# Designs tried in a protein design chat: VHH binders against Trans-3-hydroxy-L-proline dehydratase (lhpH). Part 16

Target 1, 355 residues: Trans-3-hydroxy-L-proline dehydratase (lhpH), of Colwellia psychrerythraea (q485s0)
Amino acid sequence: MTKNIAQAAVKFEQWQPKIEQESYLTINSLECHTGGEPLRIITSGFPVLKGNTILAKANDCKQNYDQLRRALMFEPRGHADMYGAIITDAERDDSHFGAVFIHNEGYSSMCGHAVIALTKTAVESGVVARTGDVTQVVIDVPCGQIYAMAYSHNNVVKHVSFQCVPSFVYAKDQQVEVDGIGMVQFDIAYGGAFYAYVQASSLGLSLVPEQQEKLIAYGRKIKQAIIPQFEINHPTTAELSFLYGVIFIDDSPNQDVHSRNVCIFADGELDRSPTGSGVSGRIALHHAKQQIVLNETITIESILASSFSVRAIETVCFAGFDAVIPEVTGDAYVCGKGQWFINAEDPLKYGFLLR
Key: E = the ipSAE of ESMFold2; O = the ipSAE of OpenDDE; V2 = 0.75 times the mean of E and O plus 0.25 times the DockQ between their complexes.

## First folded at step 4 (VHH; framework vhh_6qgx_2)

Design n3 (from a07 with K99D G101L; at its last look DockQ between E and O 0.01; V2 from the best seeds 0.00; counts 0 for: pae E 22.7 > 2, placed apart)
Fold by OpenDDE, look of step 4:
Structure n3 (fold): chain B 355 residues (1-355), chain A 124 residues (1-124)
Amino acid sequence: as target 1 above (355 residues)
Amino acid sequence: QVQLVESGGGLVQAGGSLRLSCAASGFTFSSYAMAWFRRAPGKEREFVAAISRSGGSTFYTDSVKGRFTISRDHAKNTVSLQMNSLRPEDTAVYYCAADYLWGYPRTPDEYDYWGQGTRVTVSA
């Protein structure tokens, strides 16, 4: 037995795959969260994705490397609610870099919590050169180009604001019959992804951690009920033409907070954050309903009471839709670094989900 | 290097028109809202007009509404101010400014970049 545990610890830490003995793929990541929602930034070791657009790159991943998505998002390396970003070359010349977003079901078009984390870490790591206390970061994502600002103090990013894509109401005052739930009223809005917005109280739901299972169940059922009944067509991009999730809305127990929402997306993922794309669509909805005015900032909190601030800063016509440009503000934290090994001989090498 | 260069100022009679132009360089023009400010002799700098990133939205100070029109050209990286029905009280140095954020009203301190200004004199 070893008498020096410190030496043993170092040896464990220094363990590396022996390529001559086994076939390994090594992937590195930076682990973050925004408002509690995880973001695994895949930094190196992932195959170079092919294509001239972020969507094309995402498709390449889907077609050729989806098993790696699974390996990185699913157990044992991840969990059912894991979210990731594969950094890529920029699509546009005036962007700093690109990102492909991945989760338990597949690929997403936009993720605000990811944009916030990517922006923060890009500036703090030096990927994007600092320009004083405020630094612009421009990221290509599947839904388009995102402009973000990192606000720093003493070389630490304290918060990030990003301007989302034109966000608009797609449908108002819709309803769907959901088995076991009843008639559900909802609106559909786009903020980088299409969401159905539902008042939680109308269904007897509370947006608290204790009801997370029920929220997931209801969100999934509602989503599945809406999809066959309601055709969603993005006006310019066919790849974005789908219902991404359901967002439950309620009052906040905090009077200083505008509201609370919980987003159920992908295959039953519960966003721990207020959902950047969600609040973007939401602000468009509120604006359309004349519940807020331009430049009015509201704070929306998540199930964890983490919060984003959001405002509509501009009105635009987007492919025939009255739209707004949302500005979303939040903060992220780095919570770890990862080095992941995929052994070709491991029967569970591409991960699993029991849920 | 970031530059905003105003042009088009001059002497004009009351009731006349001028078109100011501001040429932007050294930054991503499309990422910024643009605005015009003015400073009259003995007065503080005041907001005149602003235009959003896309150009889809504009704001004006009340005194210039209906007379002034702000526009931008993304291809040329320029913002313009068409000034019609000029009045002696419009006499000022006019400044072009860029703001990453969009809003109204915005304080001068919130703008990121400024031009050196162009003088407009309206004679009675």
Scores: ipSAE 0.000, ipTM 0.228, lowest interface PAE 16.0, mean pLDDT 92
Fold by ESMFold2, look of step 4:
Structure n3 (fold): chain B 355 residues (1-355), chain A 124 residues (1-124)
Amino acid sequence: as target 1 above (355 residues)
Amino acid sequence: QVQLVESGGGLVQAGGSLRLSCAASGFTFSSYAMAWFRRAPGKEREFVAAISRSGGSTFYTDSVKGRFTISRDHAKNTVSLQMNSLRPEDTAVYYCAADYLWGYPRTPDEYDYWGQGTRVTVSA
């Protein structure tokens, strides 16, 4: 017999922290995903990050507030492979706002799935005023300035495209011996972060959800084998001089798309999206190999069969590299709004991860 | 010792058909994208067709679309080019090529391995 459940539900919804009795930090967020990869957009309650650049703000977070990153990325407020963005003031006069990217294992310099979600929500919320069916959003991120375009229909953003930073091949036709795997061949390219690109079939890997443990294990081992053998030097910014992840590539079961990308980034996170900075580095590889021409669009799937489209729109010289400017297109979905409470007396207040 | 061996070339009248075959050995066939290039008399090699490692995706130069079909057989380690509605302009030496990493390159410099070619002559 159910009586008064609607009244009880109202009482549950009216719960509030007892701020005079307990010390709480309250964090507000928009909960999104792009192609299955989560993005928690931290909108308020996070400490103001210091620094005149987004990279400096990310370093301030790492040095002074890393426990709050854990609180929002780990259980029980987050989960394994969680991803977020802290919105900040812009570093450049001609940008709308800045973003620091966070995840379970730390910080990233660029995140295409996050740019897509940030652009959509910025326009739909009115943070960036609409200028018609197409609205430009300019975001400062650790690796540079991102120009994004929100394509709306009846005030709903249906697609987002963005121009990435100059993307280039760093090293081609490399190989490394990986204990327990054998000889692994790879290319290194930059599309906002440095990735090693590996053919999945050469290692007996299939790019399917059933193999997520093996993909993660191989990605971590390959990354750890490459790091001591190969120097990664970003041409203009020393803090970006590191191998961020390994991207496994294969044909797609879907004959209507070009291929599939599965990125193992940071310390063993699996990207549910096709990885925006990853496809940006990939289009630079394809262009350098003359496998595509400028403005030729290809569609690349994730492990979940969600997709991004990408093209190289322009060639540029970037600090001695023959680079391209990629354009990546996708869409995001807002799946929730969050209000998160961190109680100072909670012994688990800064989270845990049991995977 | 990587080896790509083309066969099936010959003389054909315009409007006829030929099937080219390329037998591959000395490498893991399933890890390579395969392509056909051709060199017409007095010209450089040009891209004709490519097929992905799995066989799921194919690409063709515009002049052969709808007339040529590329296919591969992993059990036999072969790639084939079915050439229908042949024209005198299709006269060339046809080469098969293999690319390990990203497949579908349109220039010769990106391919790892090459065959010696098979001659196709289409008479008026």
Scores: ipSAE 0.000, ipTM 0.119, lowest interface PAE 22.7, mean pLDDT 88
ESMFold2 (binder alone), look of step 4: mean pLDDT 86; pTM 0.884

Design n4 (from a07 with G101S G103D E110A; at its last look DockQ between E and O 0.02; V2 from the best seeds 0.00; counts 0 for: pae E 19.3 > 2, placed apart)
Fold by ESMFold2, look of step 4:
Structure n4 (fold): chain B 355 residues (1-355), chain A 124 residues (1-124)
Amino acid sequence: as target 1 above (355 residues)
Amino acid sequence: QVQLVESGGGLVQAGGSLRLSCAASGFTFSSYAMAWFRRAPGKEREFVAAISRSGGSTFYTDSVKGRFTISRDHAKNTVSLQMNSLRPEDTAVYYCAAKYSWDYPRTPDAYDYWGQGTRVTVSA
């Protein structure tokens, strides 16, 4: 019957949807990770999002296509810790393109790991034409306009730096009583999203993969305790007025780096990267505490010991806040291409999570 | 009111040992990295040793590696410096210091809190 395995495999590869018998939505993607955190870049098949701003496009997705977010983030096409970006037209004349960020709980205003992956892949795919060994990529995201630089050697992007939006301290030296944990000390800062920053050692936590369940549980409890006691108001954009996550900070066993950062965000996701918007808020905190000067670079590790470097490159006044402009540096890897089918008759078409 | 109080200094012969202790109060001890600095007569304050918030990382100036050991005790809110094989060049006033982050452990200006010092004299 079968003469060799190569003939069978070719026929499996050539399978196509039965378009006259069944309704399929086909979505194409480029699969990446930055420091271990996944990014599914949605390249085609997703509905065109309406709105003149990226934030409006994200709201359109939330109101009209949230089931497709679930289909692409949840099992079986994704997983509980999946992260994605929907490519859109730019909001601004001087930006190359826009991106809406999606994850298991919904939408985010900023994602540094995504910016790094988008910048690298935009240059290597020719979406943005190379201008030499350093190519600028300008991306509109929900929290604003992001300036990124792709650094290449022999046509391979080796690392990416990006400038974040004005980042600032929102509240410093705060405390909250958390059921089952006790008194928790924290700061709140903005680096494209609002985070509560907590010293892990003060709670007996270790920033190692073996404690991921405890870190997630603590992050959820702390976030729930903070939300009713602290109003989060973005000074210019009401839709950004929410606490995105909790970031645990600890020393690193590596003497040559500043610290570790572990972000618990969304519905219990743990960022495998050091969290680009998170380190942006952190550099604002360190600058405000006079612990660093402008252009002083610190390196921050993730739970996986992958790292970003960050510095504050200038100070600005942003809506009454003393803010800084952070620059974050990292790298990303393409790990796959995807073609995803969503069959209208599939009872599990919009995904599920078993956690 | 933050206080760092050093103890354990004194006179010792070359080759001898001393153990310095620093008692901390007025701040969340587990949130701070700790260090020892020293100032010899007529010299600038110099870095000796540092220990991270958790105690998991330590850093030493080259001249004391293998002879000095920094440690911390979170139950007692203390940091200690065990000094073995002492040399006359170790003669100095030793200062305990605390800072919020681990970066730049050798830079005195980066430290938020300082003790008043304890004198160590190593005789030939």
Scores: ipSAE 0.000, ipTM 0.129, lowest interface PAE 19.3, mean pLDDT 88
Fold by OpenDDE, look of step 4:
Parts: C-alpha cells; structure tokens; sequence
Structure n4 (fold): chain B 355 residues (1-355), chain A 124 residues (1-124)
C-alpha cells in the first residue's frame, strides 16, 4: 500500500476504461440544481438523436436509447428523483439549442428548473454569447420554444427569467374518489405540462420534508385515479396529452411568500423546486379565477423553501383556450461535473430502482 | 434597462434627519429584497439595512438600529431609508441595492443591481 495518498489519489482520478479489453460507453455531464431539484445536463457521449423536432428526438431516445436514460437516471449513477437534459441541435432557426428532458419514468414535455439551469450554464460557459448583463437564450423543448433571459452581475448569472408557453386552465372544480384518501377536489391546468392542483390542507397534508413520503404516495394515487377518469387532450399536440403530475398547494410559513406547493410527477418524483411548468399552469389558474391580475408577481416556494417568482405578462387565445404567458424567475447552481462509464459486461449497466 | 436611482442625500447637522429614496425600474421589483449600503471616505462599503420582498422583514446594522428605518413601496417601486439622529460617522455615499432572493445578506457581492449612490454629509 502506498504511503503517498496524494499520488494514489491522482492515479484513481486518472483511471480510464480499458477499451481494448472491455467495451465502454462514456457519457459526460454538467451537474446542476435549481432550487434543489437536480439537473444532469448530458453534454457528450450520448448517441445523436434522430428527428427534426425535439419531440421526434425524444421519441428516438425512447425507442432506441431508453436503456441509456435508465443508466443515467437510475441507480447507481442517479437516483429515483433524478432529472436530466440531453442537449440537441435546435429545432427552430432562431433557437440556440434544444433539449430532451428525461427522468425516472421517461420523458417530459417541459421543465422550468431545467430551463433556468440550462440558460445560466449556456451563458456562463459561452455556449450562448453574452450580450451584456442581460442575455437572451432561446431553447427548443418538447412543448415548444422557450425564451429565457439571463441576468448577470460581474459575469455571473444571478437569476434567469423565462417566458413559458401559453398556459391555460383545462378544467376547474373537478373531483375524484381516491381509495384510501377520499374525495379529492382538483383543478387541471397546463403550463408546458398538465397538472392537477390540489389544496393540501383538504387532505390533511403538510408541505414539509417530514411528510415527503406521504406526499409522494398521495400524489401518485391521485394521479392514477385521475388518469382513467379524465381524458386530457392538448389542443394542438397529441404528444402532450397526458397528466404529468399532481401539485399540492398550501400557505407558506413565510409571510413574504404567496404560497407553497409540492409537485409529484412522473413515477413519484418529488420536485425539490417550485416547478416551473407547475407555477406556469398555476398562474393561469389563479388568473382565470381572478385571484391574480396581469403583471402581478407572486412568489411560490417549494418544500425546501426554495422559490420561484411568477407572473402572467400577457393574455392570449391559444387554440380556443383563454391562456396567459407566464414569466418564471429563479436561479440555478452548478454543483459538479460527471463522467459516466457504462461497461457492456456490467449486469446492472442500465440501472435500477429499489422502490 | 435596470436602474436604481438614489435621491435625498445632502448636508445635515448632527442630530438631524434625512430621508433617502431609491427608485427602481427595469426588473420585477417585488421579487427582490432591497438594501442600503454606504461607503465612507477611506472605508469599504458596508451594509446598512435591508428589507424583504414583501417589506414584512427588515434588518439593520447595529450602529443604525433605532435611528434608521428602511421601507418600500411596491406601487411606486421605491425603497426608502429614513435616517434620524444622524451622526458625523454616518457621513458616506449611500447606495441602493437589489437582490433576487428570499434572503438579504450583508455581503455586497450577493446583490444583483446597484444604484450610483447619494452623498450624505453630517456635520458636527
């Protein structure tokens, strides 16, 4: 055993796959979080996805490379609540780049926390050239084109605002009977994804970390109860026609904050952030109910007390729906870099979840 | 364009009062904690006071507690600093600052936007 641990450390760090002896796939990533919600930006090594649209690319991934999604999102490389983005060529000429979003269940249509992190890192890395203290970043995502603004101070992005897709109320004052829970009242709104919004207090839920398991359980049950009983159809895009998650709403213990919400999405993932698409749908809902006026900014915090600001900046008619354009503001942090190896001989190479 | 414009500075005698005002534009005012900093001649910029997004919480440096009051007006997008019982040691250029955050730290580097400052001179 070496008595020079520093030298040993370097050797460990310099370890590389023996490609001549074993078959490895190497994938690189930039590790971020937005309000505590993780984002693994897959930068290189992933197969080039085919298709002319982000949705097509996502489908290509789903059909041909889903095992790699699992390898990167599941244990041991990830965890049950992991979220990722595969950067791609832009779909539109006036976009900077595209992104396919991945998580424990599969693929999502929109992710606000990801947009914030992607925007910040794109500007700070030079992927998008700075235009001063404010830099526009345009990203193609599955639900459409997202316009984001990076606000910098001393060449550091301090926060990001993005305009979400037209967001609208899909259904109000609905109810569903959920086994073990009872009658659940909910609204459905779209903010890049469809969410069912539920008042937490009505179910005896508290939006605190100590009740995360219960929140996940209830969220999953409610979601599964709604899906068969309530058909969701996006007015223009069939691929977006599904219930993505359940968002529990409650008062915040902080008087400076409008409210708190917790989003349970995918296969029981708990969003550590306020959920960008969630708050987008939510602001549409509040506006429709005349609880919020245009350009009124509210702050919504997550289970971790991380917060987004959101406002409706415009009303629009979207395919027959009264909609708003949400602006969501938050901040992200880079928390690491990853180089991931997938050994062809590893029996667990495509990951697992123990739940 | 983001702007913070301070006003209200001037010359005052010890024991006197001034009210500083900062007008904010070009950003979502309600999403930002606001603060006042000051820089005395030959000294580093120091924290004076901060106010939360809603205005419900305030924080002061010890030397100004009981004398200074920070407030904000969301309708006007302004933050103010009422300075009473002014002392010669309060002489400084006072700066308005904004931070997109739920918190309001005393470290200048944490703040996103700054005004050009307004000079306060307290004579003995």
Amino acid sequence: as target 1 above (355 residues)
Amino acid sequence: QVQLVESGGGLVQAGGSLRLSCAASGFTFSSYAMAWFRRAPGKEREFVAAISRSGGSTFYTDSVKGRFTISRDHAKNTVSLQMNSLRPEDTAVYYCAAKYSWDYPRTPDAYDYWGQGTRVTVSA
Scores: ipSAE 0.000, ipTM 0.235, lowest interface PAE 16.6, mean pLDDT 92
ESMFold2 (binder alone), look of step 4: mean pLDDT 87; pTM 0.888

Design n5 (from a07 with K99D Y104T R106S E110R; at its last look DockQ between E and O 0.00; V2 from the best seeds 0.00; counts 0 for: pae E 22.5 > 2, placed apart)
Fold by OpenDDE, look of step 4:
Structure n5 (fold): chain B 355 residues (1-355), chain A 124 residues (1-124)
Amino acid sequence: as target 1 above (355 residues)
Amino acid sequence: QVQLVESGGGLVQAGGSLRLSCAASGFTFSSYAMAWFRRAPGKEREFVAAISRSGGSTFYTDSVKGRFTISRDHAKNTVSLQMNSLRPEDTAVYYCAADYGWGTPSTPDRYDYWGQGTRVTVSA
């Protein structure tokens, strides 16, 4: 046995595929979280995605490299609730860079927690040149162009605000019969993705970690029930014409917090954050219902009590919809770096999910 | 932006030699196997040679074995094709291609990126 464990540790740490081993693919990442929701920023080693738009690039990934999505998102490299971003060239000349979002089911159109983390890390890493205590970061994402602001103190980003795409109510006061649950009342709103918003209390749900399985189950069932019953059409972009998730809303145990919500999205992923796109659609909904006014900031917390602040800063007409421009504020943390190896000889090279 | 730029083509007499070069940019060169394909007039694009990511493995179509040598330079992000003992039947537009994956595939559909090609003409 090795008597000097420190030396052994270094050797383990320094392990690399041999140059003679051509069976290995190597992908690097920066590991972050926003409000507890993970973000794996894929930085290098991933194939260059083809296309002139972020959506095209996402499609290229889907068509040609989806196995790598799985390898990076699924076990053992990830888990069922993993979320990732593949950084890309910008689509627009006035954007800094682009991002393709990936998760356990596939690809998403918008991710607020990711925008926050990408913005923070872009500024802190020097990808985007710092312009003082406040630095603008413009990111192309599938749903459009996102303008974000990094607020720094002593060269550390303390929080990020981003303006989301025009967000609007798509359908109000709808209902669907869900097997095993009953009649579910919901609203549909768009904040970079379409969500069905449901009052948790109406279904006897509590937005607590202890009920996460039930929340996931209900969210999935409700989503699946809505999809065949309600056609969703984005007014300008066909690729965005789908129900992305279900957001359960409830009161917060903290009286100083406006509310709590839990988003179930993709294939049963539970967002650990308040969900940036979710709260964007939500603020549009609240505004439409005259429950909030312009520039009124509300705090929404997640199942983990992590919080985003959100406000509607402007009303706009978007392709015939009364919409608002949401501003979402939060913070992210870097929690690690990853170097991932995919061995062609590994029978589990593209990952797996047991749940 | 992904680019593969071929050079070195031209007119050469039978029995002569040419060295083709392909300069790669816009992607992680070391993660891709590289290959040369060619398209002769009136024919389909055909595989010529490939080199693995590390450069440790090479593969050639039978008609060029012993005459052509594929190599790559990781420092310069280039792949080269040394063509000796050229024949009129080697006349074609030669294309550089990149494949993200394992091995050295001979089928064009496996390759992700392509150059614009360089013309090689071998006179009798």
Scores: ipSAE 0.016, ipTM 0.448, lowest interface PAE 7.0, mean pLDDT 92
Fold by ESMFold2, look of step 4:
Structure n5 (fold): chain B 355 residues (1-355), chain A 124 residues (1-124)
Amino acid sequence: as target 1 above (355 residues)
Amino acid sequence: QVQLVESGGGLVQAGGSLRLSCAASGFTFSSYAMAWFRRAPGKEREFVAAISRSGGSTFYTDSVKGRFTISRDHAKNTVSLQMNSLRPEDTAVYYCAADYGWGTPSTPDRYDYWGQGTRVTVSA
C-alpha cells in the first residue's frame, strides 16, 4: 500500500481496459456547456446510425441502440439532466454534418444550446474549415437544416448565431385542468419543437434555482395533461408532431434583459440555458402579437441568468402558417474530454436515474 | 377591455409626499407587469418605476430611487406609487401602464395598455 499517493497516482492514469479478457465498448466525447446546459458531443465509438435522413438515423438509434443512449445519459456516466449529440453524416449535400440529439427521455428534434456548442467546436477543431472571422456551419438536425455562424476574434470563436427553422404560433389562449394544480392557461408555438408556454406567476411559481423541484414537477404534470387533450400536428413532418416540453415565463430581475424562460422537457429535465428552440417559438409569439418588429433583438435569461439573444429576421409562409425565421445568438464553453467504457459484464452498464 | 384609471395627483410643495393609485379592470391583474411613466411639459414619456407581475421585483429610474416606492395589491387590483421628498423636477402627468410582462420594464413601447394620466405639480 502506498503512503504517498502523489507518487503512485500516475498508475491510475495508465489504466486501460483489458480488451483481450473483457468485452468493452469505448465511446469518446467532447464535454461542453451552453449557458450552463451540458452537451456531450459523442465523437467516436457509437454505432453508425442507418438512414437517409436525420429522423431515420434517430429512429435507428431508438430501435437498435437505445440502451447506449441510456448508458451515456444516465448515471454513472451522465445524470438526470444530461444532454448529448451523436455526430452523423449529413442528409443533404450542402450540409457539413448531421446530429442526433439525445437526453433522458429519448430524442429531440432541435436543440439550440447544442447547435451553439457544435458550431463553436466544429470551427475550433477544424471539422469545418475557417473562412475568415465569420465561418458558416451548416448542420442537419431532425427538424431541418440549420445555418449557423461562428464569429471569431484572433482565431477564438467568441459567439455563435444560428437561423432557426420557420417558427410559428400553433395555438393561443388554451387552457387545461391539471391534477394537483388546477386550471392552467397556455399558448403553443413551434420553434424547432412544440412547446407549451405558461406564465409562471399565474401558478405561484418563481423562476429561481431554489424552486427547481417544483418547476420540474409542474412542468411534467402540465405536459401530461396537455398531450391527451390537444392534437399536435406538424404541417409537413409527422414524426415532429409531439409536445416536447413546457416553458415557464416571467419577468427578469435584470432590467437589461427582456424576460426569463425556464423549459422543462424530456423526462423532467430542466434546461440550464434559455432554450434556443423555445426562444424561437417565443419570438414567433411576440411577432404574431405585434410586440416586436423584424430585426428587433430581445435578450432572454435562463434560471441561471445566462442569456440568449433572439430576433425575427424574416417573415415566411410555411405550409399555411404565418411564420418567422428566428436568429438566436449565444456562446458555449468546452469543459472536458471524455472516454467512456461500457463493460458487457457490468450489471449497471445501461445506467440508472435516482429521482 | 382593459381599463387603467389613475388617481391621487395634485399640487404639493417641494419636499412633500403624494400617493398615486391605478385601478385596473378588464383583465387578470396578476398576469400583468405594471409601470408608472411620466411626461413633463415639452418632454417625451419617461420611465419612473415598474413592478413584476408577481410583485417580487421592482425597478426604478435613478432619479427616484430611495424616494419613490411602487407596490401592488392583487386583492384590490391596484398598483400604487408612493412619492416622497418631491422635487419641482418631478412635475409631470403620471401614467399607469400594463403589459403581459414579456418586455424590458423601462421600455415604453412594450406596454400595451395606458391610463389617461394624473397630474402632479410640485411647487418650489
Scores: ipSAE 0.000, ipTM 0.123, lowest interface PAE 22.5, mean pLDDT 88
ESMFold2 (binder alone), look of step 4: mean pLDDT 86; pTM 0.878

Design n6 (from a07 with S31T G101F R106S E110Q; at its last look DockQ between E and O 0.87; V2 from the best seeds 0.00; counts 0 for: pae E 6.0 > 2)
Fold by ESMFold2, look of step 4:
Structure n6 (fold): chain B 355 residues (1-355), chain A 124 residues (1-124)
Amino acid sequence: as target 1 above (355 residues)
Amino acid sequence: QVQLVESGGGLVQAGGSLRLSCAASGFTFSTYAMAWFRRAPGKEREFVAAISRSGGSTFYTDSVKGRFTISRDHAKNTVSLQMNSLRPEDTAVYYCAAKYFWGYPSTPDQYDYWGQGTRVTVSA
């Protein structure tokens, strides 16, 4: 027997499935967060997803490998608020790589916190070769092509900016009756995903961590009330025609920033970040309401007081909508590396949620 | 993009040997089981041999047991089929196939990716 904890610990650390144990599947990951929102970047062991577009690859995952999504997002390998990215080949010849976004309810069309983490780690790992203090990273995601810029100092990426897809107002000044809450006023906008935007104070909500249970409950109820009453049609891509989440908006206690955003998405996930596609939809709303001009930057906080900056850099016409091109800026941190084992003989191999 | 590229086919006399090779790219080789199938003139694809993801288990159709050996090289991302004591009935186009996730079935529709094939002709 081992009498020294350091010697015992080394043996535990060296454990691997034996070569003869064909029941094990090994998945490797890089663990990050952007403003507190996790990103599990799947780096190896996942099947190659079929399809010529990122949407098609996401559908292949949903149809043929959804149990692997559960295994990596749910307990015990993840949790109810876990978020991930599967790295894929690019859809477009002029993109560096593609990404499929996964979470506890399924799949996302766009994820700003993930773009920031992917861009930083792609440059720092050498997946995308540095081209100086500023390096461009081009990523294909379900909603389109994302142009990102990594800004380095002494070979450390200090912040990331990305240009979102054409973002536009879908519907303004809508209302819906929600059981247990009352009449809820909202706008719908698209910034890579469709969101309903709701003023938190009108419902007696505060955008603080101690209110997270109420925010989640209200977000779920409001989303479910809107879905059957409002038809959402993406003008060019039918697979994107759905309400992704509800974003609560309020003033910030920090006088140096514009406001605060809290997004409830998926099956009751609370975004720890300000939500990149959410702030993209917000800048489209503010521009359409003539509350900001092109290239005017605003800073929006999350529930954790982490922040993104956003501006509208250009106006465009997108399939009949008056749209803007947003630029979102933030930073991310690598907080771990993972090696995950899924054993075919494990009756709980594909995960569970107890919330 | 996933590619499986077979090579090593040709004309050989009965009793001779050939070594087929399949170069794999575009996926994590160690997460896929590999197999060889063949299609003889006028017939459907039939299972020849399979090798587990680790290389620790191999399976063969009865007509090739003892004559064919499947192997894989994780450093080169290749799977090979050493074919000894060849017979005219071994004449076929040989296909490399890959399957993600457990198992190495003998049914072609269970495999995710296929090569284009390499022709083997065994003369009497």
Scores: ipSAE 0.162, ipTM 0.661, lowest interface PAE 6.0, mean pLDDT 91
Fold by OpenDDE, look of step 4:
Structure n6 (fold): chain B 355 residues (1-355), chain A 124 residues (1-124)
Amino acid sequence: as target 1 above (355 residues)
Amino acid sequence: QVQLVESGGGLVQAGGSLRLSCAASGFTFSTYAMAWFRRAPGKEREFVAAISRSGGSTFYTDSVKGRFTISRDHAKNTVSLQMNSLRPEDTAVYYCAAKYFWGYPSTPDQYDYWGQGTRVTVSA
């Protein structure tokens, strides 16, 4: 029997596949969260994705390595609400690096919480060289090029702001009949992804953790009801032409906060953050409705009361749409490091979800 | 950027030797099996040799067994092919290839990355 548990602990911690054990694949990650929403940054061990664009790289992953997405996002290595980023070479010469976003259903076009975390960690790790207290980070993501600013104090990034892609209202004052729910009124806006925005109160929903299951259920149902009835076409990029999620909006219990929203996306994932792309689309919507003015900053909180600030900093015409450039501000935290082993002999090597 | 750069090709007399080298960059070298393929004039690309990720296992096409030796250097991210007792039928463009994860198949379609090739000419 082991008499020194400390020695045993070290041995357990130091366990590695044998070099001759080629049945093992090792993938490393940096584990983060933004406002509670997880981000698994896949740093090494993943195959180099092919293609000249981030979308092409995402497609390569989808076509050739989706099992690895599953292995890393699903149980037992992940969970149903896991989110990840595969770092890549930049698509554009003036970008620092690229990122492919992955989740329980597949691949996303944009994720603000990920941009915030990637920006923070890129600067703090030295991937992007610091330029004083403010450092610009430019990231290629599926929906385009994102400009982010890391604000540091004492060599620690305290918050990140990023400018999102042109965000615009796609449809206003729409309605859809949803089985078991009734008529649902919604707007559709784009902020790197298309979202249907719904007032939670209209459906008797509360944006609190206690109703997370109901929110997920309703979000999924609404999303599925909208998809066949409303064609969504991105004006420049066909790959972005789909409804990504449903965002429920409500008042915040905090009077100093503009509002609260909960995003249900992918296959029933509940964003723990205010959703960066979501608030980007949302600010476009509010601007179009003349509910906010340019450079007006509002704070939006999540189901966890984590918050982003968002403002429209510019109006632009984007492929025929009246659009705004959103600036989203938040903060992220590193919460761990991962080394993941995939054994070819493991019957569950590519993960599973029980829901 | 992923790169596989072959070198060491040239003209050699039958019975002679050449050592090909392939320098890899832009990917995690240790997670890829490496292989050599060749394409002779008028023929399809064919498998020559492969080495596992760890380097512990090697595989050769029958025609080169006993004459060719594949090896890899993890420190330098290189794979080599020592070719001895060369024959005119070994004349070809030799390509370095990388295969992610498990296996080193003898068919080219499963390999992820390729070099530009180096020409080997064996004179009678």
Scores: ipSAE 0.145, ipTM 0.645, lowest interface PAE 2.5, mean pLDDT 93
ESMFold2 (binder alone), look of step 4: mean pLDDT 86; pTM 0.892

